# VHH binders against Rho GTPase-activating protein gacW (gacW), part 1

No score or structure here was measured in a lab: all are predicted.

Target 1, 182 residues: Rho GTPase-activating protein gacW (gacW), of Dictyostelium discoideum (Social amoeba) (q54g18r699to880)
Amino acid sequence: VTLTDKAQINASTIELPPLVSRSIDLLMEQGISSVGIFRTCASATALKKIKTRFEAGEDIDLKAENVDVDTVAGVLKSYFRELPNPIFPENLHEYFFQAMRQSSNEEIIQSLKDIIDQLSPLECKMIKKLFHLLHLISLEKDVNMMSPENIAICWAPTFFRSFASELLPINSFMIVNYFDIF
Positions, changes and structure headers below are counted from each chain's first letter, unless a header gives other numbers; antibody chains aren't numbered by Kabat.
F, E and O stand for the ipSAE by ESMFold2-Fast, ESMFold2 and OpenDDE, each averaged over both directions (binder to target, target to binder). V2 = 0.75 x the mean of E and O + 0.25 x the DockQ between their complexes.
[cut] marks letters that were taken out.
Atom coordinates printed by the task and the answers are left out, and those that the model quotes come from them; centres of patches stay.

## First folded at step 1 (VHH)

Design a01 (framework vhh_6qgx_2)
Fold by ESMFold2-Fast, scan of step 1:
Structure a01 (fold): chain B 182 residues (1-182), chain A 122 residues (1-122)
Amino acid sequence: as target 1 above (182 residues)
Amino acid sequence: QVQLVESGGGLVQAGGSLRLSCAASGRTFSDYAMAWFRRAPGKEREFVAAISWSGGSTFYTDSVKGRFTISRDHAKNTVSLQMNSLRPEDTAVYYCAADLEYYGSGSEYDYWGQGTRVTVSA
């Protein structure tokens, strides 16, 4: 199989929005060991300024402009928070709860893969890259203080648009088992 | 038609430098994450370095951090590994890898080159 053949059968040739791709790239390079990443609040003014420039279609080089890690993290979270529909809309929540009631990790993983497979190709590409970042952050928890559970507290309300506590272990499970689910 | 081809290997003395290149022929793969792996004589293949599809993120194995630099050039359709302060234990066949969906230190990459040999003498 050639690279061309692979690309034709995979929707992963879809381009991510520049805000999403550049924010994730910057955070993977500079944010993995940042204490309280995603939990620490950025300056509202700085966040608004960068977000507005991306929305205007500006070609922003976050690294060249030395944008701070917390501002970039805030911009990324804001993007997902403000989507018209959350990545995991309410009609999928019951399927997530059912998945977590399975008796084995293998069954839970397969059920979660089935739910994610219902997302659009763009949404799948975005969350795959995002959860890879979240997984890497969780591996550095002794340095950054961001365990899978702490990341879930920050991100579950954004992913699900719900503060239901039963969603926290689901989000945490997905972070820990990134390579098996995504 | 599309193939990954490594180049730049050779013999170098300890403390020296080499630059490896990986080129895709026939079509741009700007959406792909790229990685370098190596296999020393009689050993398993191990991760060396990876670069994201955008070029904004890089990962290195601990033994090469500060000595090796991975970079990509989308205009030339290449990924490069600059190897400085080479040690005899860096002697291996170096492989280029690419994947549309995977980025990291695991061997989940779909496409692999045939390798280029690097020998570091004491």
Scores: ipSAE 0.000, ipTM 0.118, lowest interface PAE 17.5, mean pLDDT 82

Design a02 (framework vhh_6qgx_2)
Fold by ESMFold2-Fast, scan of step 1:
Structure a02 (fold): chain B 182 residues (1-182), chain A 123 residues (1-123)
Amino acid sequence: as target 1 above (182 residues)
Amino acid sequence: QVQLVESGGGLVQAGGSLRLSCAASGFTFDDYAMAWFRRAPGKEREFVAAISGSGGSTFYTDSVKGRFTISRDHAKNTVSLQMNSLRPEDTAVYYCAADSSWYDLTPSEYDYWGQGTRVTVSA
């Protein structure tokens, strides 16, 4: 068994943190058509309350407790914002820029897949599930007002820990081409 | 009732330092992310730096990374911007802003704003 095969096996058995998995599941069910999702501000007090309870290891049923969509969206974004290292650290940024300079969409997609494959199994599993949610939200842009570009404005600074404007079209490309990249 | 008051602006020579402060009142300070924006003469407001409500996360625009440091004092309800190695292009009015969610790149997404403090860096 190679190191690659071992990593694939680990990825299939890895469970996402409950905060991440339950937030995404709730948003897929209730948040896809919510106007301004991830852009609309939640109550900071409500967000902190739910986040603290997850951090304490509480078994929270977000649906049963009727937690509002914007609070759940805020909690999920806060988790990724506060990671010790961003999902797409600075040392990968040049590879993203190089990927986007390729001549065809097929070449860009393959280069992005190669970059994502460099992430840890847990990071790959989290980002795949998260981008699936972001992709579904983007499909309802006429209802929710959240185009791939608007989602990128909300999420790129969190994913990359950078305000470089060149990262915005990269993030939106990944949202649009979710099924081909992830 | 809600108020953000900036101070610390002034005239400084290129290569010098200034420390800006923003005093917050009328809201639960620790629940809000704080940011600094600036507007140069004839230009629109641009993002400079942000700090989370807990103080655990900070973000900077590329042009100020390594030169500016944002911090907050929870006991005094103050956010500060330490500006080192100042350049003439840093000349602007600097604004303190509060966001009940994590920061956004656009000024319109912020809940509260200060009046601004003027910084002039001479060549």
Scores: ipSAE 0.000, ipTM 0.166, lowest interface PAE 14.8, mean pLDDT 84

Design a03 (framework vhh_6qgx_2)
Fold by ESMFold2-Fast, scan of step 1:
Structure a03 (fold): chain B 182 residues (1-182), chain A 124 residues (1-124)
Amino acid sequence: as target 1 above (182 residues)
Amino acid sequence: QVQLVESGGGLVQAGGSLRLSCAASGRTFSSYAMAWFRRAPGKEREFVAAITWSGDSTFYTDSVKGRFTISRDHAKNTVSLQMNSLRPEDTAVYYCAAGEDWTSLYGESAYDYWGQGTRVTVSA
């Protein structure tokens, strides 16, 4: 077994959980134009079945098994909701409030980059891939009915817990400005 | 400061090929649509090709469809135009453009940022 330094691990060897990587890949391929994606509820039974299989260590080919888009979206959102610690740690939530108070978009972007730099390599990789998906969905809003604000409404409770309503504008800003931030 | 810089223009014989590139600096344009426009001597600027920010959709003016291919490198924030089977009527200054209004890619008004242009001359 060979040990590598943190930079090498971050660059090439950090693996996303299969639930996260498989779900995002399917949604990027098949879910971008799905009406009400993340807002539409999946069958609780179907969602639990797929989630349990991933938790048991199975690497599921969601496309080969023809798993529907809403079930996959539900599995992905449930994973982030049920993390023991939120993907944005609670001690960082105050810094999101500070970012919102900046006077220019450039200052807001730099503040957000500073917050993201405090995440672990795995957390950073997960959130970057997730926000890429959310950004792609937001661009098809006239087809899917999911504006940046509508996506933020669905995801803010997962990201910010009790501050979901107050931090909704910064969540929306991050979706729109994905490439400037991540 | 925000800047688009074109490269790859030059003199080529009819039937030849050129590849134009546009590099963005000063900010990322990953949420922006990218386009190529051209202005022939004595004419107004016209649309050539566009690519949405996601790279999933491409648009072409009828005269270049099947001959030109627009592509973008997401990580490098670079847009390229591969021009094959060039004709004398393709002679023009080619401009790179970037804009947030991805719903109106054919119109100059959709684009907030423009390059200085690169000259393409196709000899008969």
Scores: ipSAE 0.000, ipTM 0.080, lowest interface PAE 19.9, mean pLDDT 82

Design a04 (framework vhh_6qgx_2)
Fold by ESMFold2-Fast, scan of step 1:
Formats: C-alpha cells, sequence, structure tokens
Structure a04 (fold): chain B 182 residues (1-182), chain A 125 residues (1-125)
C-alpha cells in the first residue's frame, strides 16, 4: 500500500456524520426548489429537537417523519456553524484572497482546488457534498430565489467565521464553478 | 475498562469463507461505531469495513466490496465480519476498532480510540 493508495482509500471510506449526509440527501430530494432555502428561519425548538436526536445516535429517517425542509436546512447549517474550527479557518483566508486575484478563471479554479486539498479527507468529503447541494440550489434561483450571491450571504459567515465582504464573491464563485473546483 | 476481543481467525484455502467476531465490553455498545482493519505482513494497517452506531450504514474498502459483510448485534455486544471468496491477498491480522458516536468525526483509522489485539487470517493459494 502506497501513501497515495492509503489516502484515497481513507477518503472514499469515510462516513459523513449522519446529520450531514441525511440532511443533504433530504434537501437534494425535497429542498432544491424551496423558496428561501437556508435564508428562511425554522423554529429554534424544532432545530434543537432534531439535532439532539442525531447527537443521541438515533437512526432518523427525515423523509418518513416528514421533517420540515427549513428545519433540515437549519440543522445542517447549525452543524457547520458549531464546528470547533470553521471549515475554512482563518489561516486559509489570505490564500482565498490571493486565489481571487489571479488573471483567469482557470488560475482561480486551480488555486481554489489547491486550498481545498489542504483540508482533511473528512472535511473534503463534507464540503464537496455540501457545495454540490448549494450548486443545485443555485441552478433553480428563478424558483427558489436563492442565487449564488444569496447563498453566499447565508453561508459565508458559517464557512469562514468572518463577515468580511470580500468572502462573498469567493463563496459564490465556488458555488457556480462546483464541477471545476470539486 | 474498554475491551475488544476478536475471534474466528484461522487458516483457509483460497475461495473459502471465515466469520470474524468482536466481543465488546466496558462501554455502551450502541453508542459506538465499529470497524475492522487489517495488517498484512510487511504492510501498514489498512481499513477493511465499518458499521455505524445504529447499524444503518456500512462502508467497505474497494478490494472487499461484494465479498465481505459487516454486521452488529446489539443484544450480544458483537460486531462480525463475514468474509467470502477469500484471496491470498486477504492474509493479515484483523483488528476490531471502536469509536464513540460523534457526528463531528469520520471513520478513518485515526478516529478510532479503542482497538483489539487482533486475530490472524491466513489464506493459502
Amino acid sequence: as target 1 above (182 residues)
Amino acid sequence: QVQLVESGGGLVQAGGSLRLSCAASGFTFSDYAMAWFRRAPGKEREFVAAISYSGGSTFYTDSVKGRFTISRDHAKNTVSLQMNSLRPEDTAVYYCAAKPYDFWSGYSESDYDYWGQGTRVTVSA
């Protein structure tokens, strides 16, 4: 087994947290066309109940229980908001800013890929699946009112733990160019 | 104290089958995700299969997909690995591993806090 083979096996065999994987699956099936997805606030009580059940190790079938789309979206967002370290920690922010200063989209894409490759295998797997969902949502913006820019407004503070306005176009670029970056 | 005890290893001919079992004690079994790893002679420890805390999700390394099946029995506090169509390349010491359910962590080797002593599997050509 080479180091490359071990890293690849490790990444492909990593199980995403059930809260993350099941929330994303439900939202891909039922949430993509939901008006204001991720912007609309769910009940704090409803969010806490579902989150507590996932934390207790319950095998929750979100679809069978007809859990509200906005509740599922809120639970998923709160997971990333409450991570001990943000998915894109402060030490990577300057690399993101430098990436966006490149002369061509191809150069920007390559720089962003290089930043993402610095994440752990679990983080890479989570962010790839999450950005796939965000990309699909953005394609339905005329129905759901959630453009890449609107999604970035909702998610950038969670991803970066920063309200710097320069992060908004970076986040929206990554959403739009999902297939080239991830 | 937490203990994981493997059993079921042995010598088998290529194409044969073995069932490995891991008995867990010293913790609330249903709160833990379980996995099997193996170390072949001259190689590093590698992932084989994992099962989530609830038993609802299973994961396999590509080389064993379709041949191996991981399962758990909460009543007996055991995790099992059914190994079919064994190949000489499956020769290794097989280790049972456990980690507490934590939606913040994955199922890579570094995520597992508790390990058994291992059980030897030898597959003859």
Scores: ipSAE 0.000, ipTM 0.142, lowest interface PAE 14.0, mean pLDDT 83

Design a05 (framework vhh_6qgx_2)
Fold by ESMFold2-Fast, scan of step 1:
Structure a05 (fold): chain B 182 residues (1-182), chain A 122 residues (1-122)
Amino acid sequence: as target 1 above (182 residues)
Amino acid sequence: QVQLVESGGGLVQAGGSLRLSCAASGRTFSEYAMAWFRRAPGKEREFVAAISWSGGSTFYTDSVKGRFTISRDHAKNTVSLQMNSLRPEDTAVYYCAADTEFYSGPLDYDYWGQGTRVTVSA
């Protein structure tokens, strides 16, 4: 289609929340090989302290302050868990289920792309960057013990606010096929 | 706050065409999914077509695929439904709907128009 459209223009001018962008950047640099990343619990006090400082608008340099990888991971996950509406709200779940019932991976990928296109520009930008991180973590599963399935167990309840077991293979598929979907 | 106003309904013969329009006011709908639903006499509301906030994705119910086309004009804050090859079974009141989230269930859309009547004669 065209290289310029409203969605692409809006996405290029939208800045991610500093909590999201700086957490992902630190985790891409320091967290990819961390054993049990996102599964290992951080101190609740440390997590809340960092999160509160970001919410107060502090210019936090996570690397300079030597913030623990698991604390940063916990802050990032907590942000998505506490959004007023989940990234993938319940009214989209039926479309995810329909997508996964298709007979070929090519059809599943296209349907998932169509669902992602339903999100706002900010949501699309955030989820694309986040799934890139999750994909990179999954590539090092032999080192970090975090397969796409293990990442899905940690993240699906946050993305969908549902513990439905059918969502686990959907989240896992999206992690594996990041470059084809996002 | 928000208001959706449908237009373009009327009486047509089978095989004819109609273009429905929905004008949105009160809010910017650039970040909203827009949809058309219909309710035939004696039946429940059913999903017809939807278009994403970006206009990059569209979904249609099977009975209208290839015959109906949904489109949007962000500058005019309007959504249109081009209906071709109309059949008597397309007779219904057509409703425009808007929501921040995409869904085909009638209770899931936050904003609804009053509807425009389409009658297709045999």
Scores: ipSAE 0.000, ipTM 0.110, lowest interface PAE 18.6, mean pLDDT 81

Design a06 (framework vhh_6qgx_2)
Fold by ESMFold2-Fast, scan of step 1:
Formats: C-alpha cells, structure tokens, sequence
Structure a06 (fold): chain B 182 residues (1-182), chain A 124 residues (1-124)
C-alpha cells in the first residue's frame, strides 16, 4: 500500500477519545455560561450511566440525548481524574514549581511551554482542548461565577494530585494565559 | 489538617426525629461535595445522602427519600442531615464525608475525607 493508504489505515492524525472530544464540544456549545460549571453536580446516577456507556464503546450523541450540562462536565472531569497516570505526570510537578518562581510573565509562559512540550502528542492535544474550554468559561465569570481561580480549584486535584493547593496559582495562570501557552 | 466532626446522634423512638450536623475545617468547604454514609452493627457502610458543593443538587438513597433532608451552610462550614419518621432499621453510626468539587457517585471510595461518626439508635 502507498504512504497515503498507510496513513488512512493507521490514523496519521491523533484523535481524542470520544468521551473527551464530545464532552468538550457540548460544553463549549452549551456550558460556557452555566452557573458553577464543574463545581455544581446534577446527578451521580446519570453521570455513571453516561460514563459507563462511553467506556463500553457506545456511540453517544450528548446533544441529541439532551444530556445535562453538569452531567457532561462531571463525565469529563471523572475521565481525567481516573487516568492511571495524571495528565501532568508527577515527575513534571517540580518544573511547575520552578515556573512559579520566575520573575516575569514571559519567563513563566516559556517554562510552561517547555513542560507541555514534554507530553505525548495525545496528551498535548487533550490538554490544549481542555484548557481552551476552561479559558472560555473564565471569560464569562460575571455570568457563570467561575473565575480562573474557581476553575483552578475544581481541576487542580485532577491535574496535580497531592500538590493541588500549592500549584493552584500556576493552574489559574494557565487558564488566563491559554493563547500564550498552548 | 482536615477535620470533619459529626454531632447530633442519640437515642430516639420510632417515628421520631434527629438532626445530625457535620463541622468541616482544614479545607475549602465550598469546593467540596458533602455526603452522609451509615454503618449498621455488623453491616457494610452504605450511602445515605449527598449535596453538591453549591448546595443546588441533592441525592438520597431510596430508603430515606421523603424522610431525610440534607442541607449545607457555607458561612458556618457545616452539613446537616434532618432525619424524620425514623425507623429501627435507621439504627447505625452516621459518617460525614467530603469529595473534591464534582461528586461522581455512591461509592465510599469516591470520598477523600471522613469523620469519626455519630451513633443513632432508633427503638422499636
């Protein structure tokens, strides 16, 4: 087969898991202005059912099924929380502390770019799309009550595990400065 | 230092009422979903009720729906469980639990912080 045929067969582009891509797409469309997004829980039972169906490989159209925004937010957060290794691996956490100690925003941004460059292509694609969503939510803080700091509180345990509280400021910085970092 | 302290347990007759309270300290209370679990003598721990971090969503196990009401007070960092129409089968040690931000479910493994429990005894 040709190079073109091999690329099509072997997926030459990196695709996000359907749970991740479809959840983020629905939240970008319907969740940006939702009060307390990622903080407010709608239904644990509904969350578990949707998550289980995605894990079983079901082709779920979240919009067509009118799945609640808070349920979709919870499914997305649960996915990242349950990753065997956190999306930002523990060996990179020291570099986030080093980034926080830089004297200028330009130096912090460059340090963060260097950390992100160490992730796999799939991990890079996932966090870029996720932080884009988080950035958009933060822009609507007067409507949704979710400042960069509030969003960081919701996500820091998922991203940084035991260093969640210490790395809260850098998490907030990444949300605000999305376009300069990702 | 994270601490959850339950209070309000005691002895009550069937059909009576009790109000349990849980005082939280050492973490950002407003960012945590809160729940009550119970464990009857010789039994496994089971879910009773949960309330979202905002207080806007509540969930109850079927056996307590309509009888128990969970609420929270962010100013006081407390979660309360109002228990009405108590039955002998509600006899258990009741535990307060906290889960960061988005509560995913009924499993005790989803909850990061636990109190020591308060005993509730309902006489026939």
Amino acid sequence: as target 1 above (182 residues)
Amino acid sequence: QVQLVESGGGLVQAGGSLRLSCAASGFTFSSYAMAWFRRAPGKEREFVAAISDSGGSTFYTDSVKGRFTISRDHAKNTVSLQMNSLRPEDTAVYYCAAEPTYWEGLSQDEYDYWGQGTRVTVSA
Scores: ipSAE 0.000, ipTM 0.140, lowest interface PAE 14.7, mean pLDDT 81

Design a07 (framework vhh_6qgx_2)
Fold by ESMFold2-Fast, scan of step 1:
Structure a07 (fold): chain B 182 residues (1-182), chain A 125 residues (1-125)
Amino acid sequence: as target 1 above (182 residues)
Amino acid sequence: QVQLVESGGGLVQAGGSLRLSCAASGLTFSDYAMAWFRRAPGKEREFVAAISWSGGSTFYTDSVKGRFTISRDHAKNTVSLQMNSLRPEDTAVYYCAASDYDILTGYSAEGYDYWGQGTRVTVSA
């Protein structure tokens, strides 16, 4: 992974893919309190249809078309699932494990920041916006039933392309400590 | 109302084969991802294999990839695990699990809503 300095990321010069930005925006508006968001499987047909339209470059207004929240959530997960390389590739996993072995939360946070700083500027911008959404969802856990732990179960295999259970507490820590890490 | 019932466990020699089956009732089977987990003596429960609600995607833990095959039969509401080239380290209680999670997001035991009672597999040297 290329060394990247997040402080040099300029939001005005890096555009997120429309599929990512529009899906996150809709979910922030309509999905935060949705019971089981990211947990419930979307209709495969509906998901593929919307995804194909985004990939064809269509200007899709998800809100105007009343696209189902679970379908939008499924489209967003599918995008990250199908990236050629996962956001957190295997060569970074040992660094995540080492970060979690630190004695203080401040040391864990700094180690995680150092790992994330190795991502590309686009990857950093995408993951920051996505974890912001995941953090907001976790705050409404009594309504939506999606704790940081439940969100980690839904997302860790996609972020890491690994079923190693020790990645779950790492993912949930990052969701909880969003403002300190990102 | 949901029940998962495992069968097919037993005692087998290293290098042998077993086929585990899980019969599901009380749910719309085609809406659920299905998985197998195992718990070895003195160990925690770990993921073994999973199959998507459509049967189009299958996933395996590295230690069983190429040796185990997961499949599902929608007409019989069953999920099966064919275990070949068994090793002593495969000795465990095997559990069937069901989830309405997308299979790629539900690899932890906490992600599964329904569980069977387990079936014992013992692989001798």
Scores: ipSAE 0.013, ipTM 0.247, lowest interface PAE 8.4, mean pLDDT 84

Design a08 (framework vhh_6qgx_2)
Fold by ESMFold2-Fast, scan of step 1:
Parts: structure tokens; sequence; C-alpha cells
Structure a08 (fold): chain B 182 residues (1-182), chain A 121 residues (1-121)
């Protein structure tokens, strides 16, 4: 059993928070081709309303309620931004700098796999599903105008806090190379 | 109380340059991120560029990278966007924004009224 196989097995028994799972599922279905997804502004009132309802434990069907794509994207990003600790803990940020300095793509990929292996099973499941969505969005860049670099600009502050600008290249690399890393 | 006022918009031919400025009043924003967003006719508002509170880091959308430069003057409480090598697709209303975060429209607390930029072919 490899590290990837272990993470996959553990992840299969873990439930993501409904806000995360339902937001990602709707965005995969309806948001992939949306122009400026994650960059376009949602209604602050609509975002707060949906977020508050999830926090209250409501069973929200985002599709049945016809919640707009930009509101769902805003809710998802807000969730990760407001985590008590960033999804990539600050003590791991040094290892992302080390990964960037590797000489080959194969070495960068292995370094990233080693970093991900240090996350909890829940954190691993959440980031794997999130990066899958980000990868799919990047494939539609000619339609949605969201290249890997544009997506990285939107998400790097959430992932890396004060190191957002320095770690933009590795964030873009992870989006592009999703299937080799996760 | 807080007001953001943009200036510098106008009509320019493709390949030309414009400098946009945003003056913030009602509060000193030395500890806030500042950004530019734009909305083209028939399109949604999109991120263009941002600068951190220290002024030490800048971020750009791919389509403007290498052509636009964002800068800030903490003493004057202003942010500027130098736009070079302008293209017809840069035609939009440009908005100044201030907030605690660098990206995402919902993270910005204060917005200006916008300044129009028209780039002719």
Amino acid sequence: as target 1 above (182 residues)
Amino acid sequence: QVQLVESGGGLVQAGGSLRLSCAASGRTFSDYAMAWFRRAPGKEREFVAAITYSGGSTFYTDSVKGRFTISRDHAKNTVSLQMNSLRPEDTAVYYCAVGDEYFGLSEYDYWGQGTRVTVSA
C-alpha cells in the first residue's frame, strides 16, 4: 500500500463538511465554464445567508434552491479562508519553498506528495477534492478565462497566508499536475 | 465616511498608455490591501491587480501581467495602476477596492464608483 493508497482508503470513510462537499459538487456541475469563477463578486448578503444556514446545520440543496454559482464559489472560499489554521499549516510552508527549488518535475511532484502525506485524513480529502475542482476549471480556461495562474491568484492567500506571492508558482504547478500529485 | 475616488480614465488607442489613480479618504489604509477590478460591457466584475499593505508584493491577472503595474503611496493614501500596451479587450470600467484580503471581490470592504477606460482599435 503506497501513501496515495492509504490516503484514498482513509478518505473513503470520512465525510466532508456539507458546506464543502455540496459547494464543490455544484461547482463541478455548473461552475466549470463560468467566466471568472472565484474572481467574480457574489452578493455579500446572499453569501452570508447561505453560510449562516450551513453553520446552523440546515440541509441545503443548493441546486434545488437555484443558488447562483458565484455565491457558491464565495461560500466555499470563505470557508477555507476562515479556518482557524490554514488548510496547509504554516509549519509546512517551508517545505513548499523546498519543493520549488527541486531540479526536475518528478522531484517537485514527490516533494508535494510528501507534504500532503503529513495532512490529516480529513484535510487530505478536502484538498484533493478542492484541487480536482480547480484542475477542471483550469482545463476550460479558453471559455472561463481562469488559467492555473489566475486560479492560484484567487486561492494562494487562503492556502499560504503571508507567503501567497512567493508560493504562487507551486500553487499553479499543483493545479496543472493534479493527477500526478493527488 | 470612507470614500474611494478613481481618476485617470479616458479614451486611448490600442498600444497606448493610461495611469489610473485612486484616492482614499475618511481613514488611513496603511494596514489594508488595495486592488483594481474591472467590468467590461456585458461582462461580470473581475480582478485586475492587487498590492499588499506593505507594498512589498503585487499580484496580476494573466491578461495584464507585464503590461500593468500597481503601486501605492501610503503618505497620500493612494493606489495607482499604470496601464501600458493597452488592447481593445482592456475596455472596461475600472474600480478601486480596499480590504483585509488581497483577492476575491467579497473580501473587499470598500469600493469606488469606477472610472471608464475605452481602448479603440
Scores: ipSAE 0.000, ipTM 0.292, lowest interface PAE 13.3, mean pLDDT 82

Design a09 (framework vhh_6qgx_2)
Fold by ESMFold2-Fast, scan of step 1:
Structure a09 (fold): chain B 182 residues (1-182), chain A 118 residues (1-118)
Amino acid sequence: as target 1 above (182 residues)
Amino acid sequence: QVQLVESGGGLVQAGGSLRLSCAASGFTFDDYAMAWFRRAPGKEREFVAAISWSGGSTFYTDSVKGRFTISRDHAKNTVSLQMNSLRPEDTAVYYCAATYSDWGLEYWGQGTRVTVSA
């Protein structure tokens, strides 16, 4: 399988896991202006309960059950943290360092597009939808206190593991430049 | 001291079955997602299967879906991989891994060898 083959697969036929799709949808509707979203600690007990129910295959309507925004945010972040391989595979982390070293924004954007093209269709669909949410949150920073940098601090460990602090600037760049990259 | 100890590997004919086990000790097992990886001779380590900390979610690489089943036993601190309909291309050393933090995979076993003959 080549990079081109992966990019050609129709992502529209791939369904996101219900935990991911329903959490993002709820947060786009109710979480965008929530102060400290993703930074505010959710109840560990509440997070575990809702996550266990998704894992049991329950058809959970997060809105109808009035699930707390911070709990939903915690569940979403926990899902990505628990992936056996990080959503950005460790062998691609060096390419993020190379992207950061480029001299122009256009070159950084192209490097990031090349990295994303190496993801599986499901991973690409998940990360695109996730970064759309993160971008929308960053636009409301004056209300929610979550700048691109603050969002990057919350998510970089999940995306980049041991390189989280070093790749924090590129994570922030991706949040800001969502429409040019994804 | 953290330990992940794999067992159950061996030689099997194509179409046969093996069950791998991983015994975990020295950490809070119930807080960790558990996974199986494999490395074939001359190749990179690749993901095979994973199970969430609660046991409610399982993940598989496409080539083993429908053939392999991952499970865990919280009372015994073990994770198992049931491998059915084995193929020569499944020949590899299989590794158990535990992950918790955003800082990557925390613990790896030493591996158990699986050889599938034609």
Scores: ipSAE 0.000, ipTM 0.106, lowest interface PAE 17.8, mean pLDDT 82

Design a10 (framework vhh_6qgx_2)
Fold by ESMFold2-Fast, scan of step 1:
Structure a10 (fold): chain B 182 residues (1-182), chain A 122 residues (1-122)
Amino acid sequence: as target 1 above (182 residues)
Amino acid sequence: QVQLVESGGGLVQAGGSLRLSCAASGRTFSSYAMAWFRRAPGKEREFVAAISESGGSTFYTDSVKGRFTISRDHAKNTVSLQMNSLRPEDTAVYYCAADYWSEGSPYEYDYWGQGTRVTVSA
């Protein structure tokens, strides 16, 4: 096989870490309409306990154990915060700023797709699933109080390891335009 | 509730140092992430530094990295900002803020102090 064919095969067989896949699946089922999801955290002790069990190699059935939505949300966000390298490292930030300066939505979308295509297959699979969840949450903003802007406030510092306010509208744009970008 | 009182502001020459302190009252201090913000005359409030509930994680705006150090003392219910190598552009009113969120997000803080003035002369 060519290197391209091998890369495609490897990408299709990549499994997400259980912490990521189990957390997103529970939040898709139970968290979409939860008021303040990702903004409000359960006890730090409860969050640490669940996270430590996943890190020890447990595949936790979060639904069977009745783990609360805010604890699961906190565990998921903590995982991305503690990655050795952020999903969107500093060397990509200028490309994000340049993308947003373009005059048409089609040009902005294409530039964002080009940036995302630079990520590893595992990173691409994780963020595609995560942004799908964030998009669904944003659709229920009148119930859950989590607009794309509010979600961006919670997640942009984690994705970018930066508190630059210019990143907030970028993250918000990606949430809103999930189906066009991912 | 948490009440925050800042102290340590004053006048200092460029290149000098200053230590700000924030005293928190209330039974929940150890459960809050803490941050410092500043507001220069005619400008909007900006983030400076944050420290997590445990003290294990610290965050800084780029312009102060390597010059400022945030720390906390759980026994005294205080958060401090050690400011070294001060520049005229650091002139601002500095505010202490408390956030129940474990990650020290600078955007949605629950409790704010009234501020302490820092003036750096050229």
Scores: ipSAE 0.000, ipTM 0.192, lowest interface PAE 12.3, mean pLDDT 82

Design a11 (framework vhh_6qgx_2)
Fold by ESMFold2-Fast, scan of step 1:
Structure a11 (fold): chain B 182 residues (1-182), chain A 123 residues (1-123)
Amino acid sequence: as target 1 above (182 residues)
Amino acid sequence: QVQLVESGGGLVQAGGSLRLSCAASGRTFSSYAMAWFRRAPGKEREFVAAISWSGGSTFYTDSVKGRFTISRDHAKNTVSLQMNSLRPEDTAVYYCAADKGFLYSGRDEYDYWGQGTRVTVSA
């Protein structure tokens, strides 16, 4: 088994937190064409109720309970916002900036892959599934108004714990080039 | 703060072309989404086109799709609207608008506005 094969095996056997897996699955089914998804705020009360139930260990069937798309989107975003360390911690930011300064798209893609490979197997599995959702949302931008840039405005502060404007094109690039990077 | 100045308006015959330019000044221009709106005499302001802060996403109202092209020059801090195949119904004052953050296509919720430039298309 090579190092690459071991990483792939570990990723396939790791279970995502129910909050993450259930939220992404519902949004892939029902949220792709929702106008302003991740930008439109749900009721704070509704969001807190669902989030608290997941945190208490409940495996919620979001579809059976007909949970509002914006509530699910808010719960998912809140999970990543409240991680002890962001998915892309500050010590990786300089590597992201260096990656984007490469002269060819192939070099940028490879550098981004190298940065992502530094994450834990669980983190890699979570962001791969999440960026797949974000990529699909971006393809429907004429309907949902959520271009890669608009998604980056919503998500970059959560992923990087930074409002540095230079991170927006990086997040956008990763959304657009999902299949080449993840 | 952001200041917007439009130029390039004028009189043109139906079927002709005009290029509008909007010069933006301010410390944070590169982080702003930019849009063009227009107001015909006696009508409300309507959305025409928008471009994201990176220039990677563009939005157009149905009546101008395929005829108008919005573009951005980061080095010059300008946004342009290339208007081809102009029609008398395109006669209006054209306004440049800027918004930091989320871009809503087809909405008047932009933070900064220029003074406008007049476009008259003769039959």
Scores: ipSAE 0.000, ipTM 0.329, lowest interface PAE 11.2, mean pLDDT 84

